# VH-VL binders against UPF0292 protein AF_0905: the designs that were tried, part 6

Target 1, 124 residues: UPF0292 protein AF_0905, of Archaeoglobus fulgidus (o29357)
Amino acid sequence: MEDYKPFFEAIDELKEKSENGWVVVVEGKKDVRSLRAIGVSGEIVVFTGYASTADTLKDRKVIILTDSDAKGMEIEKGLVEALKTYGKIPDVEIKRKIFSNVRKEISKVEEISAFYEKISGIEL

## First folded at step 18 (VH-VL)

Design ab1 (from x7 with light chain A30D)
Fold by OpenDDE, look of step 18:
Structure ab1 (fold): chain C 124 residues (1-124), chain A 121 residues (1-121), chain B 112 residues (1-112)
Amino acid sequence: as target 1 above (124 residues)
Amino acid sequence: EVQLVQSGAEVKKPGSSVKVSCKASGYKFSDYHISWVRQAPGQGLEWMGRIIPIYGEAYYAQKFQGRVTITADESTSTAYMELSSLRSEDTAVYYCAREGYYGKDWYFDYWGQGTLVTVSS
Amino acid sequence: NFMLTQPHSVSESPGKTVTISCTRSSGSIDDDYVKWYQQRPGSAPTTVIYEDNQRPSGVPDRFSGSIDSSSNSASLTISGLKTEDEADYYCQSYDSSLYGWVFGGGTKLTVL
């Protein structure tokens, strides 16, 4: 049986930061629903463009949680670059911790809630 | 209003190079991507490559690798496509297109008017 | 790498329904959303479908998209066909291995 402890720890960290005012940036509305389902309660912003999204977040602590695929990595990279223009360094490690500890069983943020339920046995 | 305005028609000799410009307006240039697509007379759409202006990386179709260069100037909100070693088969209308983001997807939501490039001896 | 294959042409009478198929040669049609573009003669293409079945504003609900995973294909369906629908239609999908886009060969729709 695979040890999913690091995955749950990453999720707990995400929830804790979210509750402490960190803004989570995701790609789409399905991602928002997935994160809400697992208990992320803070502000979640949906990507609308690199510069525009960065501008809305220039005074915030930011977690970038895009998909662990080509498009998600591209969006992450662009957001990081855009936020640099405001002297902001976003948290991109939570994403790494989440997806690196599930043996690539999931790659999309929208899949997190279903995966969480499957592994924990908790109905969300 | 979002607009992509391309440079004018070109007539080129075989072996020469052509550089087509695409000036974007009506949105933040660094928000999205720019793709280049060509269409030979009576033929279908052919993707050539794209650029991500915010960090300046370009990607190319394998067919054009080494012969096409796509660049972007954020200061002027202009993308460029340069195609070298032109041949008659490169005669086509060349389009720039914005890769806009909606939902959770990118798609070509705005297009330039096209630039005819004619290659003939 | 993959290719997208479309029929060269389709035709139908006004008021009828037409379907244009787009078959992916390798990988899964579900790996990336399919887009559909309409191109009228002498004009640049315009989007009619994105995210497999979403319509941009201004595109009539006569246009719809669908995916058939079993056949690894996407379909554009136009109901209540109108003369103005006569155009070329192209499907498109993203190839993550190429970090680029693939177009179908295009389908010429003739309204009889």
Scores: ipSAE 0.909, ipTM 0.952, lowest interface PAE 0.4, mean pLDDT 96
Fold by ESMFold2, fold request of step 20:
Structure ab1 (fold): chain C 124 residues (1-124), chain A 121 residues (1-121), chain B 112 residues (1-112)
Amino acid sequence: as target 1 above (124 residues)
Amino acid sequence: EVQLVQSGAEVKKPGSSVKVSCKASGYKFSDYHISWVRQAPGQGLEWMGRIIPIYGEAYYAQKFQGRVTITADESTSTAYMELSSLRSEDTAVYYCAREGYYGKDWYFDYWGQGTLVTVSS
Amino acid sequence: NFMLTQPHSVSESPGKTVTISCTRSSGSIDDDYVKWYQQRPGSAPTTVIYEDNQRPSGVPDRFSGSIDSSSNSASLTISGLKTEDEADYYCQSYDSSLYGWVFGGGTKLTVL
């Protein structure tokens, strides 16, 4: 059936926002490679610290795409708080949409590209 | 140059409290986390708890729940650990450590010099 | 809660290679990265390995870390052993169920 439709829709939304100037924040370089493999074409920034990363993003539209685990939620919460000092509210909902129906199978951003290829049949 | 400078040694009576400070410098204090670790004489490292200064939440090891309070003051870049209801078994060197972020990993990249707390009657 | 178990002590001659194990009692060693800390007598600990096998700047390449998923363990290997390596070594990992850290019991390395 269509168990993965919400996942693909969330990926498409991510790609559309990335193409339209939204900056994606991830935890590490493997996450960058995973997102590039599925066609995220815009700017991707790797987390280096809450205040330092927020300073880099103070004039940008931001999507926080950290892992769907306890440590990823800590980073997300801290970045949301840090961006508040610049009057910015990042998008945290795309991450929720991506992982909500697939969390039993993947929880890491670096796993997205292989999972996408597996369930779509599309070679990346 | 990152530094964590702790308050000086303390001698305490059983049943009292101690509050150890950890002054951070050389980085943006709200970038990272602070953990507290103690080491009794001749013993191993024992994690006590941590704080995430950017939003002020602290987490504690089960052993210390109810006796330890960890706080942070962003305006002075200082973390504090307060241990109450002291017992002789709490005699130890108390360390603060910065949880730094490298690659995709948090680890204790800088440590304070340690604060000896002696609990004796 | 899980525990990290290390041998109490290891010893070896200068120039040789020593390996210190760190076995996780429950759950998988792969659930979080393993870190290793060195503590020389009278000093605060310092990090020698993070992210399972990465060295902080200034740590010589004779220090290496590895993971063995089949034995649910991590290892710190020190080659070309020097007398300055005599120290206590602790492994560490994160316990997401507690939002906290777990240290191994520590291993005293004696350089003969």
Scores: ipSAE 0.872, ipTM 0.922, lowest interface PAE 0.4, mean pLDDT 94
Fold by OpenDDE, fold request of step 20:
Structure ab1 (fold): chain C 124 residues (1-124), chain A 121 residues (1-121), chain B 112 residues (1-112)
Amino acid sequence: as target 1 above (124 residues)
Amino acid sequence: EVQLVQSGAEVKKPGSSVKVSCKASGYKFSDYHISWVRQAPGQGLEWMGRIIPIYGEAYYAQKFQGRVTITADESTSTAYMELSSLRSEDTAVYYCAREGYYGKDWYFDYWGQGTLVTVSS
Amino acid sequence: NFMLTQPHSVSESPGKTVTISCTRSSGSIDDDYVKWYQQRPGSAPTTVIYEDNQRPSGVPDRFSGSIDSSSNSASLTISGLKTEDEADYYCQSYDSSLYGWVFGGGTKLTVL
């Protein structure tokens, strides 16, 4: 458990920000389910295009939580660029904290809930 | 309605260059990607490259690296594919396609009508 | 880099079921979602399957996709075959090392 302390801290930060009005952007519905399962309760938006997604979030605090793979990084980069148009700087650090502390055991947001259950011993 | 409209057929000499355009409409051009795919007569689909208009990066198949250039003009919602040093083997129908996002994946959900490029001496 | 291998052709009578395979040469078929495209003669391709087994709107439920990790392959299954299903079918997957797409060689489906 100690080895995954940073992971849990990142998850706690995600949950806290979510509860305080931050919008979490993910790639798909499976990601939404995974995050809900671990207790993320705030608004979660599914990616629907770079400009369109950014437009819906132009007045919000945004966390980008895409997959830690080539496609996810590409989506993240495009969303960051799109949000700049509105002078918005999203939080991309939570994603980094989550995936940098799982020892490459997972790379997809949809895998977070199962991984959380495995390492915590808590059945979700 | 989403549409991709390509420029007309081309007849080229070996060693010359061709530039095909693909005008997108019916959606925000910067939302998705544009890929270029060609198909020689009686042959299969061959991916050439793609561009991400929102930040202007292009990627190419190794086979065409150094010989193909893909660009995008957001102001006109138009993508371009330029192929140089043309050979007879480059004779094909060239398609642009939108990489749309659904579920948790990208796929080519809309295609241009194709542009025939004939290379002959 | 990898290749996707498909049979050159398949044929079957109307009303029957056909399966077209798509085998990945290296890496895992599970590394990326597989797409399937249908191309009728003289037309641009259209998507029949994305995300391994999802159908776009308008695609009949006669079309289904599956993955077999043990054989490192994907399959397109067409049940209740109709004459209008006669076409070329291509599988496709993303190669992250290329930042690009790989198509299978295509399969010509003939409805007898």
Scores: ipSAE 0.914, ipTM 0.954, lowest interface PAE 0.4, mean pLDDT 96
Fold by OpenDDE, fold request of step 20:
Structure ab1 (fold): chain C 124 residues (1-124), chain A 121 residues (1-121), chain B 112 residues (1-112)
Amino acid sequence: as target 1 above (124 residues)
Amino acid sequence: EVQLVQSGAEVKKPGSSVKVSCKASGYKFSDYHISWVRQAPGQGLEWMGRIIPIYGEAYYAQKFQGRVTITADESTSTAYMELSSLRSEDTAVYYCAREGYYGKDWYFDYWGQGTLVTVSS
Amino acid sequence: NFMLTQPHSVSESPGKTVTISCTRSSGSIDDDYVKWYQQRPGSAPTTVIYEDNQRPSGVPDRFSGSIDSSSNSASLTISGLKTEDEADYYCQSYDSSLYGWVFGGGTKLTVL
């Protein structure tokens, strides 16, 4: 459990920010379900294109939580660039904290809930 | 309506270069990606490369690295594919395609009409 | 990187069912979603399957996709074959090492 402390801290931070009005951007609906399952309760936006997604979030506090794979990183980068056009700097650190502290056991946001349950021993 | 309109047919000599354009419309150009795919006569589809307009990075198939350049102009919503050192085997129809995002993945949901490039001496 | 191998051709009579395979040479077929494209003669390709088994709007449900992890392959199945289904079909998958796409060699489907 000690090794996963940063993971849980990142999840807690995600939940807290979400509850405080931060919008979480994810890739797909499965990601939404996974995050909801672990208690993320705030607004979650599904990616619909770089510019379009950024436009809808230009006045919001944004967390980008895409998959920790090639495609997810690409989407993250594009969203960062798109949001930058509005002077917006999203939080990409939560993602880093989540996936860097799970020893690459998971790489997809949709896997977070199952992993959370597995590690915590708590049935969701 | 989403459309990709490519430049016209080209006839080129070996050793020369060709630059094909792909003008996108009907959506925000910066939302998605543009891929280039060619198809030699009677042959299959061959991915050449792609570009991510929002930050301008391009990626290429190994076969074409060093010989192909893909660019995008957001101001005109146009992608370009330039292939140099042309050879006869480069004779093909060249397609641009939009990489659209659905579900949790990308696929080529719209295609240009194709541009025939003929390389002959 | 990897290759996707398809049969060169398949043929069947109208009303029947055909299956086109797409085998990945290395890595896992599950590493990335498989797409299928249909290309009728003289036309640009169109998508018939994405995310292994999802159909874009307008694609009839007689088109279906599946994955067989044991054989590291994907399959496109066309039931109730129609004359209009005569086309070349290509599978496609993303190669993360190249940050790009790989097409299968294509399969020519002839409706007898």
Scores: ipSAE 0.915, ipTM 0.957, lowest interface PAE 0.4, mean pLDDT 96
Fold by ESMFold2, fold request of step 20:
Structure ab1 (fold): chain C 124 residues (1-124), chain A 121 residues (1-121), chain B 112 residues (1-112)
Amino acid sequence: as target 1 above (124 residues)
Amino acid sequence: EVQLVQSGAEVKKPGSSVKVSCKASGYKFSDYHISWVRQAPGQGLEWMGRIIPIYGEAYYAQKFQGRVTITADESTSTAYMELSSLRSEDTAVYYCAREGYYGKDWYFDYWGQGTLVTVSS
Amino acid sequence: NFMLTQPHSVSESPGKTVTISCTRSSGSIDDDYVKWYQQRPGSAPTTVIYEDNQRPSGVPDRFSGSIDSSSNSASLTISGLKTEDEADYYCQSYDSSLYGWVFGGGTKLTVL
């Protein structure tokens, strides 16, 4: 059972939304590098604090793409709360789609590009 | 500059409770987390618990579960730690610390001055 | 739920190098970043290492951190020891099962 179709479909959805003005929020610079390597071309913002990050994103369409672990869930929950104060509901489902079938192999956004290369055979 | 200012020293009787405050300034209070750490005389640092002010959830070390309550008030930028059923072994300096975020790591980047709590009969 | 074990004390002469170990009892030292704190007598702790090997602004580059995955440990190395480095040092890591933090027992560094 190595069905990676949902993973690739989620990556394609992420790339499409990024091309259409959605801003992706990540935990760090290595995450940015990983997403650029797989073709995410739009704006990517690194988390700097809940209220501060939300202030920069209050007029934007937002995808939260933090790591699929306890710390990443804490950051996601806090950003959702901070964006609520501006009446914004960020997309948190693309992260779940990306990691749902690969969580035993990767849990960090920075791991996505190497994993993508491994399972696709495409050099990035 | 970031600053954490704690309430003053307290002398308490066994069986009572103590509530220590930690007023934060110099940053957006809801940006980061607050941890509480204690240190008995001549002993090491002991993590007690933490709170994430943006959504008000607290987490506690197993040793203190059921005796400690950590809260935060965003309107005053203040965190609180209340320890109940005090014993003489709870005599310690109690610190608050900010969990700051840099790179991809949270660490205790600013500490309060400490609050001495003495439990004596 | 893991423990971080440090030597109780270490000592070395000014100008020399000391290494303080921090061994994780269960799970992997690589599961989360290791932080190091310095505490001088009568003072609150301050951070000298985060993210395993990064220094906050103002911390001299004679302080360095490293990870040894094979021994499941982290190390703080202080080169060019100064008498001002005499302090207690604590390692720390996150325990995701508790949504919380674990400190090592602390190491008293004496600079003779």
Scores: ipSAE 0.875, ipTM 0.925, lowest interface PAE 0.4, mean pLDDT 94

Design ab1 (from x7 with light chain A30D)
Fold by OpenDDE, fold request of step 20:
Structure ab1 (fold): chain C 124 residues (1-124), chain A 121 residues (1-121), chain B 112 residues (1-112)
Amino acid sequence: as target 1 above (124 residues)
Amino acid sequence: EVQLVQSGAEVKKPGSSVKVSCKASGYKFSDYHISWVRQAPGQGLEWMGRIIPIYGEAYYAQKFQGRVTITADESTSTAYMELSSLRSEDTAVYYCAREGYYGKDWYFDYWGQGTLVTVSS
Amino acid sequence: NFMLTQPHSVSESPGKTVTISCTRSSGSIDDDYVKWYQQRPGSAPTTVIYEDNQRPSGVPDRFSGSIDSSSNSASLTISGLKTEDEADYYCQSYDSSLYGWVFGGGTKLTVL
């Protein structure tokens, strides 16, 4: 359990920022369900294209939480570029903290809730 | 309405190059990707490469590395595919296709009408 | 890198059910979602299945997709076969190593 302390800290940071008005961008609805299950309560936006998604978030604090795989990284990069056009710098570090501290046991945001439940022993 | 309109048919000599255009409309060009796929007469679909307009990176099939160049002009919402050192085996219909995002994945949801490129001496 | 293998052709009578297989040569079929495209003569391809088993709007529910991890293959099943279903069908998957796409060889479906 102690080995996963950084993971839980990253999740807590995500939840805290979300509660404080940060918008979390994810790839799909399954990701939304996973994050809701672990207690992320703020606004979550599902990716609908690089420019279009960025446009809806041009005046918001943004966390990009896409999958830690090739496609997820691609979407992240494109969103960062799109948001830059509005002078917006999103938080991409929470994603890094989450997935770098799970020993590659998971790579998809939709897997976070099940993983959280497994290692914490808490039923969600 | 989403549309991809390609440039007209081409007749080329071996060793020359061809550049096919794909004009996109009906959506924000920088939202998605553009792929190029060719189909030789009576043959299957062959992916050539793709481009991500928002940050301008292109990726190519190994078979075409060094011989194909895919570019995109966001100001005109147009993607281009240039194939050099043409040979008879390059005779095919070349398609551009939009990689649209649905659910949690990409697929080719819209296609151009195709451009016939004939390579012959 | 991997390739996707499909049967060259399949045929069946109207009203029957036909299945087209798509076998991945290496890696896991579960590594990425499989797409299926239909191409009628003289036309550009159109999507009939994405995300292994999802149908785009306008695609009839006679079309279904499935994955068999044990055989490392995907399948397109067409029930209640109609004459209009006669076409070439291609499976497709993303190759993360290539950062690109791989098509199957295509299957010609003939409605008898």
Scores: ipSAE 0.915, ipTM 0.956, lowest interface PAE 0.4, mean pLDDT 96
Fold by ESMFold2, look of step 19:
Structure ab1 (fold): chain C 124 residues (1-124), chain A 121 residues (1-121), chain B 112 residues (1-112)
Amino acid sequence: as target 1 above (124 residues)
Amino acid sequence: EVQLVQSGAEVKKPGSSVKVSCKASGYKFSDYHISWVRQAPGQGLEWMGRIIPIYGEAYYAQKFQGRVTITADESTSTAYMELSSLRSEDTAVYYCAREGYYGKDWYFDYWGQGTLVTVSS
Amino acid sequence: NFMLTQPHSVSESPGKTVTISCTRSSGSIDDDYVKWYQQRPGSAPTTVIYEDNQRPSGVPDRFSGSIDSSSNSASLTISGLKTEDEADYYCQSYDSSLYGWVFGGGTKLTVL
């Protein structure tokens, strides 16, 4: 039997931090739409390049929420390195919590909203 | 204006090495990636490898693993490709290309002018 | 480890439409975005399609890209063919297992 409690807890943590001024970085516009659909209300920034994105975020608290695949890990690693030059450590653990128990079913941020609706029974 | 300017043509003997440079300008060098692609006379494009300058890691096509080294120097905004143990079949035009990011996709949006490497004798 | 297979050549008359296929040998064509590059004789390639079906700025809308999941292929379609479209065309996709890129073998388009 699948247990999705950790997934929902991670989504709640994401929404709570977003409400409290953490900026979420994603790979593209479809990811933004997916996160808005599940109730992420704060600022969401789309990746445009490692140094450029880090420069816009140097004074902010940051959550990196890229896809759970090879390209998403490349972007995450590069953003962590770029933000390090400003003495900033972004949150990379919420992504791990979201995908760790659902990786067999989804790996992309844009898939989150449809999956959330499917397993929760809540119409989005 | 984004530009990738490569070093000049080379004539090499079998068994030697060649190092091609690719100087980038017009953007933040650490924003994107650099790939190397070659094209033998009359043949198609062949991906050799890539580097992610922000953290300095390179990845190689299996065919070239062990013979190619790709590096980057952020202070000069320059990428390098070194191919060792040259053979006559390594005669080709060698391109660097920037992997730019648009939408949610990486693609080769700017290319260097190419460097002809001729391996003979 | 997959290959992208393209026809070696295609030809068509000016004003007509041509389609160039790009078939992935293993795994799904949908796993990663397909890019298309145009290379005129003596020049470096330039991008005509990214993200399966998006055009970079300056690429005419007569260039379009599509995916056919049932045949595990991508297609580049050029309508209203012009003589300057005569070039080699390459598809490209990412191989996440090696953190690297795969090019198709290339297709020579002749407009006559």
Scores: ipSAE 0.867, ipTM 0.927, lowest interface PAE 0.4, mean pLDDT 94
Fold by ESMFold2, look of step 18:
Structure ab1 (fold): chain C 124 residues (1-124), chain A 121 residues (1-121), chain B 112 residues (1-112)
Amino acid sequence: as target 1 above (124 residues)
Amino acid sequence: EVQLVQSGAEVKKPGSSVKVSCKASGYKFSDYHISWVRQAPGQGLEWMGRIIPIYGEAYYAQKFQGRVTITADESTSTAYMELSSLRSEDTAVYYCAREGYYGKDWYFDYWGQGTLVTVSS
Amino acid sequence: NFMLTQPHSVSESPGKTVTISCTRSSGSIDDDYVKWYQQRPGSAPTTVIYEDNQRPSGVPDRFSGSIDSSSNSASLTISGLKTEDEADYYCQSYDSSLYGWVFGGGTKLTVL
């Protein structure tokens, strides 16, 4: 528990923002299922392309939660750039907080729910 | 529909450069990536490099590093590949391909018709 | 930097099943999704498998893909072979160290 405090705090922040109208962008359907399993209750959008995704989110508060790997960073960078054209700055820090202390064990959003259950003892 | 239309065939002398264009239509150009792939006569597919048009960054296969430049022009929805210091071994069909996104995966879902570049003295 | 190794050629009779292997030389085959492309003579390639085992719209379900983590390989399986399946087949995967792609050497499928 003490080793994973930043991870749990980041998950709590994610859930709080989701409840307060922030839209979470993920790479795929398995990521949606993983986040729902840990209690993310607000809107989750699956990436479909940089300009297209940004256009649907131009009037929203956005959290980018792509995988912590090369492809996930490409998508994050491109979405940040696309949203910038609408004057929007998405939250990219929550992803960093989630993975920074657990990157040796998981790097994909779809892995979060099983990992959360493993280290917390809480059935999901 | 989605189309990638490439510039026409070229005949080049050794030591020169070639610049192949790839005009995209039927989708939002900044949604996806563009890769360049070549195929020498009777040989396999060889990835050369790619570009992410939304932020203009290109990445290259190690074999072509220093000889290839890939660019994109959002205003014309066109990608370009320039290969310099041409040799006879560069004789090939050059393809552009769109990296489309489906599920959680990128793959080459649309290809240009190919551009034959012949390098001969 | 890794390589994807495929057999140079495979052959099989119409109606039978063929499997084309794609072995990754270093790192794990599980690090990224495998794609498979079909190229008929004189044509640009087309995709038959993405995301390891998904078929694009219009690709017959007799094409299937699989991963074998223990042998660090992927496979394309074509059942109910038809003469129109005669083509070159390429596997492909992402190399995160390059931010780029790697193709296998290609496999010529002959349907006799």
Scores: ipSAE 0.852, ipTM 0.918, lowest interface PAE 0.5, mean pLDDT 94

